VHH binders against Flagellar brake protein YcgR (ycgR). Designs and how they scored, part 15

Target 1, 263 residues: Flagellar brake protein YcgR (ycgR), of Thauera aminoaromatica (c4kar8)
Amino acid sequence: MAELSTPSPASPAPLDGGRGDELEKFTLRGARQILQLLQDLITHRGLITAHTGGGHSFMTAVLKVDEERGRVVLDPSPDPQANRRALAAPRLTCVTQLDGIRIQFPLVGLGEGQDKGRPALFAPLPAEMLRLQRREFYRLQVPLAHELSCLLKAEDLARKPVEVSARVIDIGAGGVAVVVPTGAAEFVIGGTLPACRLALPDGEPIELDLEVRNLNRQTQRNGTEQLRVGLRFAALPRAADTRIQRYIFKTERALNAKARGGL
Short names: E, the ipSAE of ESMFold2; O, the ipSAE of OpenDDE; V2, 0.75 times the mean of E and O plus 0.25 times the DockQ between their complexes.

## First folded at step 8 (VHH; framework vhh_7n9e_1)

Design f3 (from d1 with F103L; at its last look DockQ between E and O 0.01; V2 from the best seeds 0.00; counts 0 for: pae O 12.5 > 2, placed apart)
Fold by ESMFold2, look of step 8:
Structure f3 (fold): chain B 263 residues (1-263), chain A 121 residues (1-121)
Amino acid sequence: as target 1 above (263 residues)
Amino acid sequence: DVQLVESGGGLVQAGGSLRLSCAASGFTFSSYAMYWGRQAPGKGREWVSGISGSGGSTAYASSVKGRFTISRDNAKNTLYLQMNNLKPEDTALYYCARGEYDLWSGYEDYWGQGTQVTVSS
């Protein structure tokens, strides 16, 4: 573990996704393109989910690009455990979205230090960044004011039925991500949650089956930990799909109109 | 297809030792960080230990630090957990996992079916 606490000059590896050929057309490798995209993330104050592996992630942001040293500077977590996991991880997989486009990039050789007297994390610039300019990969970040929720029909550790009302964090064509209190229910990756109810702002809740795709203990910017559950829509009826797509489209247009009108 | 198969579980007396193995196939084992987790009766899943792809870096949950040792043999595509000074509280289903990100579905862990460890008082 001590070896990962010392910054390494090793060259960043390509994105580690196991499907590199399918991703090639979305991959940026030009130094100018990478620097510009990182600068865009800084300018827009983009929040980044940094996956450290083992079902753990934390929220961070790119604070600056140090072009002279060829390094990116990240905001450390207030949670020391999240920082220790990040420094011990062989790779941070950073995921964010900018102007409706999903962005993913690896950071290797992460180290800790100071930036203008404040704690910071450092890594070499990524050798490549994934920029997914496709609508089917879009996941709308649900505005907090919408209070979208999903009633999960799950089980506790004793395999007894429990109902969990979970806040929807993002929604896309294929699924939702929700946050739940740690320990509220047992979730199994690949498991199906039948007869859940997704509550959109208008109209009756949509009854749907959900498949658990991922589980992440996510450390928020304030240091608190939440369980993030990634859920796929299973066997979605056309009417339900239409309502979901309409919500996404309407909300996206409203957010885009506010952004332009706010300038 | 990714396959993770745990073995080495069993019944052991408190204070004893046990070594778990996880045979990996269907992917380039050395390219991935690997993890052990456990699920005790009546409790949620608990992350236990993780190891980098090269094996050069390890991390442990506080409940097992100093008693458990994670290791890997990349030539044999096998992950190990050496468990010493076992306590009844260590009774659980133990599973190994590969943490990765699937472009279409988001981040996913690939988990084995697990191997039962039971520690008698």
Scores: ipSAE 0.000, ipTM 0.189, lowest interface PAE 11.4, mean pLDDT 78
Fold by OpenDDE, look of step 8:
Structure f3 (fold): chain B 263 residues (1-263), chain A 121 residues (1-121)
Amino acid sequence: as target 1 above (263 residues)
Amino acid sequence: DVQLVESGGGLVQAGGSLRLSCAASGFTFSSYAMYWGRQAPGKGREWVSGISGSGGSTAYASSVKGRFTISRDNAKNTLYLQMNNLKPEDTALYYCARGEYDLWSGYEDYWGQGTQVTVSS
């Protein structure tokens, strides 16, 4: 009677996504944290791109977390071929975003079945989940309910000084993106806008120098053209940096609380 | 395995003080920012305080600023929260959490089971 040594479930290969040491800071391995993040994905109905290898992927979602059985339930693809690929794949790489943060996790041991009479894909809970929340890359989308504005000191085509009040659409540690009416001012990539004023809700505007990093013309649904201007903080005082970071943190927290039904 | 174990909670009268501790294990403690959060009954999780890996930077929620002090002993892998002038509104389950080194991200990837703090009027 040969004891069929149940092959120890091969530890899923580490997410090869980057410099190993840096990624560890963003890798969740705790069961509780993984479960919570998966539940958050369910709550937010986060769409997941599931990569099956060979350049193939399909859209899915986490439908349920079965803690008792230690498995995740996924929405199958409407494409039977995609499901076959998924089931045949040694590893499914799932990629999604939650609140602008990239989430990546592997699933191994995918199977098919039924959940409540509906076709579903099943996999053991991931052993790890990568949540990339780097300060340098994070941009908070400014809620419409919490408008930020930036007074830009620029020049018109005649090099006459003009002041343009711009709405801030996103903000990060390194800069802001703003929208201005087309023709309001002349912007040049690499140009510096001196002594601009960023208005935060917590006090007096912050005076700062801004460097134009990108320009994008956007047409709104109503047909109105706007200019999106990406601006880098050229010289941000420490106190200003702290205020900006605090605002980002507070706003993010509020958004998360609202998303969780707490507000 | 990463473990966080909180202690030091209890019942205290308004105006009283408590010191919470969080024992950390299973990771390089000094490499991570640590946070205190709390959850009151029927409310969501609330961030209370954070401290950088080195302990050189600290942050506090406005509701606790001037009353609470976060600190850490990296040699002991322990996080602390000194709570002074406690108020009934401070009643909550207090938990410690690990996050990324940057305090401003607010990200928590591990947290403990918590310790109950009850402040009576």
Scores: ipSAE 0.000, ipTM 0.246, lowest interface PAE 12.5, mean pLDDT 83
ESMFold2 (binder alone), look of step 8: mean pLDDT 86; pTM 0.864

Design f4 (from d1 with S31N; at its last look DockQ between E and O 0.04; V2 from the best seeds 0.00; counts 0 for: pae O 13.6 > 2, placed apart)
Fold by OpenDDE, look of step 8:
Structure f4 (fold): chain B 263 residues (1-263), chain A 121 residues (1-121)
Amino acid sequence: as target 1 above (263 residues)
Amino acid sequence: DVQLVESGGGLVQAGGSLRLSCAASGFTFSNYAMYWGRQAPGKGREWVSGISGSGGSTAYASSVKGRFTISRDNAKNTLYLQMNNLKPEDTALYYCARGEYDFWSGYEDYWGQGTQVTVSS
């Protein structure tokens, strides 16, 4: 009976400090806001992953906010070793989620003590808390059985025009996400790809302009690198919009029917 | 401090209309995209609508498209959601949220406490 080692949830990659300027917009620094958010975590009994460094973490929760003393009370780990690591760490990186919103905050100056006769960890209130909610525009995930493609008119590294046939992985009223082979073309965020062609099952491809909004390199399990490109419809004719909406609706209905055991 | 305060919720019959307001303070309102979300009991947060800082761009969830209209008055630092033809499935706590300057980023960083909308059959 091979114990399927549940893959340890990959430690969320530290929010790469490089996008520091963008993260600043989502960083709470107000004392009142921080207190409120911590209180919300208490109210919702939010579990927190506390990272102590070196790939180590433990589960904790905010038990109490002591506003008068300016400290937060955390639930210690049942593992004494984890608590030792926490106390030895120059900084704890706490990560949690509340209502689908990722919350990250540092704690420094951790100490151990007792709260109401129970062991507890204490830290000064965080100076900042990062709160990020990615709004997922409703995008239909394109079923593999219903292949959509988008012909992208782009440029290569030599600025030569190239056409890249991209698989559409999701589609919404505002745009599409596509995957392309790495190196197939050069994409610039904010750049416009003119006269692209979105192929829908219901007729002729839709010609449209696309704006590059996001670029994500993805490594597949097979080691192949792909580029996910988020594209916004820059100028969508009304007729095209209607077709796209119809496709989405039809596909959703089909998926739902299938899920209900109808086919 | 950034504050978002929602109002305008209440009990309404199916097919009825409500107008929600969100009063914003503590930041330059026009520099940020704003969003409406909702949370039904026992469900996660759901995106409802968004509007760019200038108000030039709007977006809607498919579930509310054609029924809801988002707007903003930057002079009053107020976000609005006109909800028409309300359905029981629209019953939720509606909250406003501040996004990034870039409307399409889809990131929210602040939200209000919400206003309850209940649609009776």
Scores: ipSAE 0.000, ipTM 0.238, lowest interface PAE 13.6, mean pLDDT 84
Fold by ESMFold2, look of step 8:
Structure f4 (fold): chain B 263 residues (1-263), chain A 121 residues (1-121)
Amino acid sequence: as target 1 above (263 residues)
Amino acid sequence: DVQLVESGGGLVQAGGSLRLSCAASGFTFSNYAMYWGRQAPGKGREWVSGISGSGGSTAYASSVKGRFTISRDNAKNTLYLQMNNLKPEDTALYYCARGEYDFWSGYEDYWGQGTQVTVSS
């Protein structure tokens, strides 16, 4: 598991107010629409990152909607500390993706209990949900068959240079997310990893500088833990940007054609 | 170090206009969503407006929509808030804040000291 090497910034206080008025076209407020979207998440078994504040999150899912009680039922974490943080948080910010659209909704009043004899987390149905189809949110989910990788030029626990081969799980215009082996290197949010190499299928690897934007210590739903590292492109020459955009475009078209044509 | 320095506040009559600036340093400005918030005397912080890293997406609190315009100049690492048709209830300490990587995350990690805006009746 990666160790944080510097103190985290002070946790921001939650902002109050209606930042979402300009976002009305992305906001679902109808009870039927909200129930349908939650049902779609259940049907597609969408993985949800639930942010509990203080730089902590856990992976969960909506198990069901309890319409009789007006509640959403969430899968508890196998990590009891994650559950305690969630129960203590004034707001759980849930983020997920459905068909390339970022879905975000807050849950307040989270409680614990049982659902058909199994432990579960409960919250009142959200009064609104955001469906955010914006280019800035778009991250192509990299097909496993592409074996996209990024060689990271990082440091080990002894501050010695180390190269880590990381699988790229998504890629967008501004960066990538990768999965790294547990304990392979030390990562610091805000730190720069110079001269990393991103391997695309269409040529030689791209040398680029990456900035660590987030680290997510996630206990998977099966109990295993992985480190996901969000990385921003720093010094990205036009030619490298063109190659990345071409990869995204071609892959997106291929995936969409497969979905539409069934072939 | 991340630094956010606001300026452009002052005393203005109701119905007037004011333009706030926020000078940013210590990070790659264009890659971060930025927000304006305000704090009236004796009250908690209130979100006012936000803008994506590219400037392509903006959002406003209902109390300021149509009167305030957020913008950014990524070449100058500067965030702006144009405030028109000011009302006494707009009186507050205005501060800029850096969001996490994207506009929609809902989290901020740094904010400036603020610049005072006072709107007289």
Scores: ipSAE 0.012, ipTM 0.274, lowest interface PAE 8.5, mean pLDDT 78
ESMFold2 (binder alone), look of step 8: mean pLDDT 84; pTM 0.856

Design f5 (from e5 with W106Y Y107W; at its last look DockQ between E and O 0.33; V2 from the best seeds 0.00; counts 0 for: pae E 3.3 > 2, grease 26.3 > 24.2)
Fold by ESMFold2, look of step 8:
Structure f5 (fold): chain B 263 residues (1-263), chain A 125 residues (1-125)
Amino acid sequence: as target 1 above (263 residues)
Amino acid sequence: DVQLVESGGGLVQAGGSLRLSCAASGFTFSSYAMYWGRQAPGKGREWVSGISGSGGSTAYASSVKGRFTISRDNAKNTLYLQMNNLKPEDTALYYCARGEGYSSSYWEDYYFDYWGQGTQVTVSS
């Protein structure tokens, strides 16, 4: 299958679906730069979302880089089906964040085996890595304790209006990602959800129109299926933008304080 | 395996109409939103239209709104694009795509996980 770019001109294409010329300046191709970035991911212990195609993904981590063999070693999923999908996929698209910078890289030729007696997944080093250092790509990972939510006005499978309270999992200047149970509502990329309400801890919820940008089905470890929905803010008033930036700043500050000593 | 096969393209005069079809197989068609995209000579790929799994919600690019109609027949696993009042600017390779695929948590990314080989539409003056 040919590598194809995202069909919309409104945003950069993901590395797996293709690349636009705008993303080339963020693409690392030097072997030493790639090794350094992979080593930084290991040090951070960052969780990586690995996409196998067909709307499936699983959480993983880079366990180590085998420089002698030119391979990365990944943590396998505890779900055997996720591992089978990964091994069958022609490409594994890995997405994560390091120090507020989006990192994306492909892995091809995934195999399974053992590392120090433990099951592991192996792949050749990626030939390139995307390191997006732009303000519009930053997304705060929302702490679960905040229970940040967005009320979506959508339609159910029977084409009836439905309101879905969706948990916000990340938030940035241009949008949010939310999760809903699979089947709670229907979405279409490019569709608009009018008069949604984003609940921030301070003040009244923000009423805003959202545009659906991406959809990803995920099976949780307990077998429950959820839909992760990427939503762009259609028109964000200055007051709403200020409240969102303040929430992000306060949350980052609180998380940094806990990392240093707790309270 | 997932397959999407487009048909119905051809040569048509400006102002005319065509109906494109996309036969889907290898997945539960009614569970997925479906899309049409196009690529004109020398241009990048353009999103054209989308439709929800049930068919209840649709979306259109501004350049085709009011002229194109997306629809689906879930009993026949078939996606359609009715194109009316065609213009030379509509000349392109048209492909269908499945859209509940790979996603990032990042609001700026569009993604379609499978798409067809396309059918050529040529609109003459």
Scores: ipSAE 0.308, ipTM 0.754, lowest interface PAE 3.3, mean pLDDT 80
Fold by OpenDDE, look of step 8:
Structure f5 (fold): chain B 263 residues (1-263), chain A 125 residues (1-125)
Amino acid sequence: as target 1 above (263 residues)
Amino acid sequence: DVQLVESGGGLVQAGGSLRLSCAASGFTFSSYAMYWGRQAPGKGREWVSGISGSGGSTAYASSVKGRFTISRDNAKNTLYLQMNNLKPEDTALYYCARGEGYSSSYWEDYYFDYWGQGTQVTVSS
């Protein structure tokens, strides 16, 4: 009887995914620290976005930390489909904020059950939790009324040059996040997109080089798949930087004025 | 379930070569960019190389550029890393990773969804 060595479950992906040295100082691995942070989330009733992969997520909260059983209790989604996805996912990526600090942690081995007669989700305690400091750069969410676009110079599946007009979702001093149709072009983290064009409302598009920093597949409610691409400004002329900063400032002011009922 | 299994690591002398493989399962392999990372003893994980779903686009860390080549066989659900001219500083546990980020900051460095267990590469002087 050949003992089928059950393949050791794949270790959960590290939270830092890249420059581990820089994020290591922000990663909690101590059991006591993890427990304390989870308890803090409970105390503050922190809402957690739980990502199940494939662009799917649901809102949850830590309801309880069971130290004796070494598990965390989560609030299930009101959407049964979200719960099914969560249970089927090999890993849940939980994202939240406490006191302005982003917290991210993985959960592996999610199960469903009841806690005190109420439906609940259960997972082993996370092996690590990441506490990220505030962004160095402010990110403006681009209003739909003030659409920005970025013309991406990329390659298609056949390595032919293609131009993809991408909607800018957010913009900061360091870069932009854009949305593109899945399959419109090939992207790889760390790749460079040369001679792209960022269209601002104040004049001619800015030509700039972009570096792919993040890729996130998203499925819309209508079933359409999109790719969110985080892009860093690889080489930004000073004049372009000034224009971008001016745009951000102007837009923020307009948004604030509108929020105050002035427009 | 998503699985990534690395192989091909070992002991090699400086200037030598190794080819790493990563067998992927549990997802549509060709739909995802794939990456190699590594972790040296006492250091954090670092990004090494990436390849798009079709294999048409590649990227490399500056430290390995010109020495390492990433490739994939989508028919075999396998990712490869050809490592040439290895150096002692390349000594690390090498990980295969699937590329999808959940970061709210899209400028943060290299977020990946899943990692394998890794394969040890040791380069002797």
Scores: ipSAE 0.174, ipTM 0.640, lowest interface PAE 2.7, mean pLDDT 83
ESMFold2 (binder alone), look of step 8: mean pLDDT 81; pTM 0.825

Design f6 (from e5 with Y107D; at its last look DockQ between E and O 0.56; V2 from the best seeds 0.00; counts 0 for: pae O 4.3 > 2)
Fold by OpenDDE, look of step 8:
Structure f6 (fold): chain B 263 residues (1-263), chain A 125 residues (1-125)
Amino acid sequence: as target 1 above (263 residues)
Amino acid sequence: DVQLVESGGGLVQAGGSLRLSCAASGFTFSSYAMYWGRQAPGKGREWVSGISGSGGSTAYASSVKGRFTISRDNAKNTLYLQMNNLKPEDTALYYCARGEGYSSSWDEDYYFDYWGQGTQVTVSS
């Protein structure tokens, strides 16, 4: 009886990207460093994408760090199903950014409870946090008041050409992140979307080629699934680059002015 | 439980061909983009190819473009990589991965949420 070696279960992607030595310099393992970084996330009200596996995620935030109990308190999803998935997941992969730096950390042993009479999720403090400084370009979060859109030329499930109007959520010199309804089009990382149109407020849309760099399925608070698509500018004309840079600069200035109590 | 099992690796001479397979289970296969990656000895993992859930969109690393073909059979929950004109530099552990893609860097395994154990491909000169 040949013991059919039960195929080893697929392993989740390690946070260290399999480049243990290279990522070590970006990995925080010190308790104090971890606590400080978590506190910084709280202070900045950083939104965290929590990945529960299976292509599912929800938006959360660190509400509190309980040093005495060695746990982190997270904001639960308004979607009960997302919370159930989170609680059932052997590991939660949390992704966020602070000051343009990507932060990633695992949470294991998620539980639910109450914090000060409010529903909360609890997890032991992460054993490690990854700070990836590799972002070549600063990305501006696009204000809701200044909506940018990108018309994506893609294909649907039937390989029929489709145009998808996508909201731009962030923009940098190197590309944009957009959100699209799930199922609106087919995307693959590394794929090229030709002749897309980025609409800026200062004039005619910019025609450009985009390369898919990231795909992240997200469940919104209302339970609607969306796909976040990270797109790189594949061929950006100089004039377009200038316009994008100008937009970023102007928008940043406006945001800063507003933050300082201006207008 | 999500499972990915690669097969089809082996020893081949330069210029030869191999076809890798990845059997997927534990999830709705057609709903996920699937990818091939590889890791050469002493190197980090690198992206090789990707295919959308429906199979309508494909992408390839520049190093394998024109030589490798990714495909999938959603009815069989199987991902394939046809590798032609293999080179010694293609020697690596090849793994299939399910795409979740929460990273923007190919140098990081953050594009994938699950991967298999891999299948060894060795190309001799």
Scores: ipSAE 0.027, ipTM 0.432, lowest interface PAE 4.3, mean pLDDT 82
Fold by ESMFold2, look of step 8:
Structure f6 (fold): chain B 263 residues (1-263), chain A 125 residues (1-125)
Amino acid sequence: as target 1 above (263 residues)
Amino acid sequence: DVQLVESGGGLVQAGGSLRLSCAASGFTFSSYAMYWGRQAPGKGREWVSGISGSGGSTAYASSVKGRFTISRDNAKNTLYLQMNNLKPEDTALYYCARGEGYSSSWDEDYYFDYWGQGTQVTVSS
């Protein structure tokens, strides 16, 4: 009787925003596909956020794939508590990106051990990996050297108007993602930020109305908290759209030229 | 750790009202935007409304604007949804969620770190 009145623990939110059946076509289940994707993550030195549940996560990387033993080898956290939570968790939800494409996979049965005499985490190969490769989710990762920023017209914690210069971390045809220090302003998904200004390298800032689509609190390696805000373009003028597409094209071309220059 | 417990659901006639509550624990409640979502039988999840950490800003899906009111009491770590003029289309499992995602962009999907098991709202005609 009394046990029914105690609070029930919350379960973690799904990483796909609750659209799992629509994502099945992006799910890899073949052993060869999974091994190749893991190897690609190793080759590109992809940083992975490993979610242990309870709102906790740590940064890691796939160090190698041990095909003989059918397992992956992960970099342990420098924080011992993070490692303990990971080892106690029934599942790690690993999230990363490869060339702007979201990669997600579960790891179960995580164990601790040694790899080449160094501490490491081990898990059986995942039975599935999500590779979310569809046009509406494409994002160009903005090089830091471009110093792309967006001036947001928002409210601070005291509900006063504030202008926040936010660094743009990715950009696509339909919107941007930005980072702001936690506490610099408040946002709510579905809210509209009118008359924001996107600064591109090739001219005057573009005035844009933005809609908040996503919020993600992130703790940097140095302990600083920031808020990643996904913003959709609302009522985008054609001239502004043209400038944004030109920026994306030019930047992609420059990045591809670096890749070809190695041939 | 994080706990979100919804209550206040039930069976209601069309045109009626219900008030949902969500008790939160295990995190600094006032630091997070909070949300209500719903899932109707045989349908995907739908964002319903959101409220900023301080409570200063709210947002609503077009289907509920003017009928639903989201609020929070940060001293009690409780989120509320007042639902008025209920319609059969509002029949769903309603859940609260914390405004935290694993990654973000201008994606069409909404990302939440945590939500509760939900409370059923059934609106009969």
Scores: ipSAE 0.300, ipTM 0.749, lowest interface PAE 3.4, mean pLDDT 80
ESMFold2 (binder alone), look of step 8: mean pLDDT 82; pTM 0.836

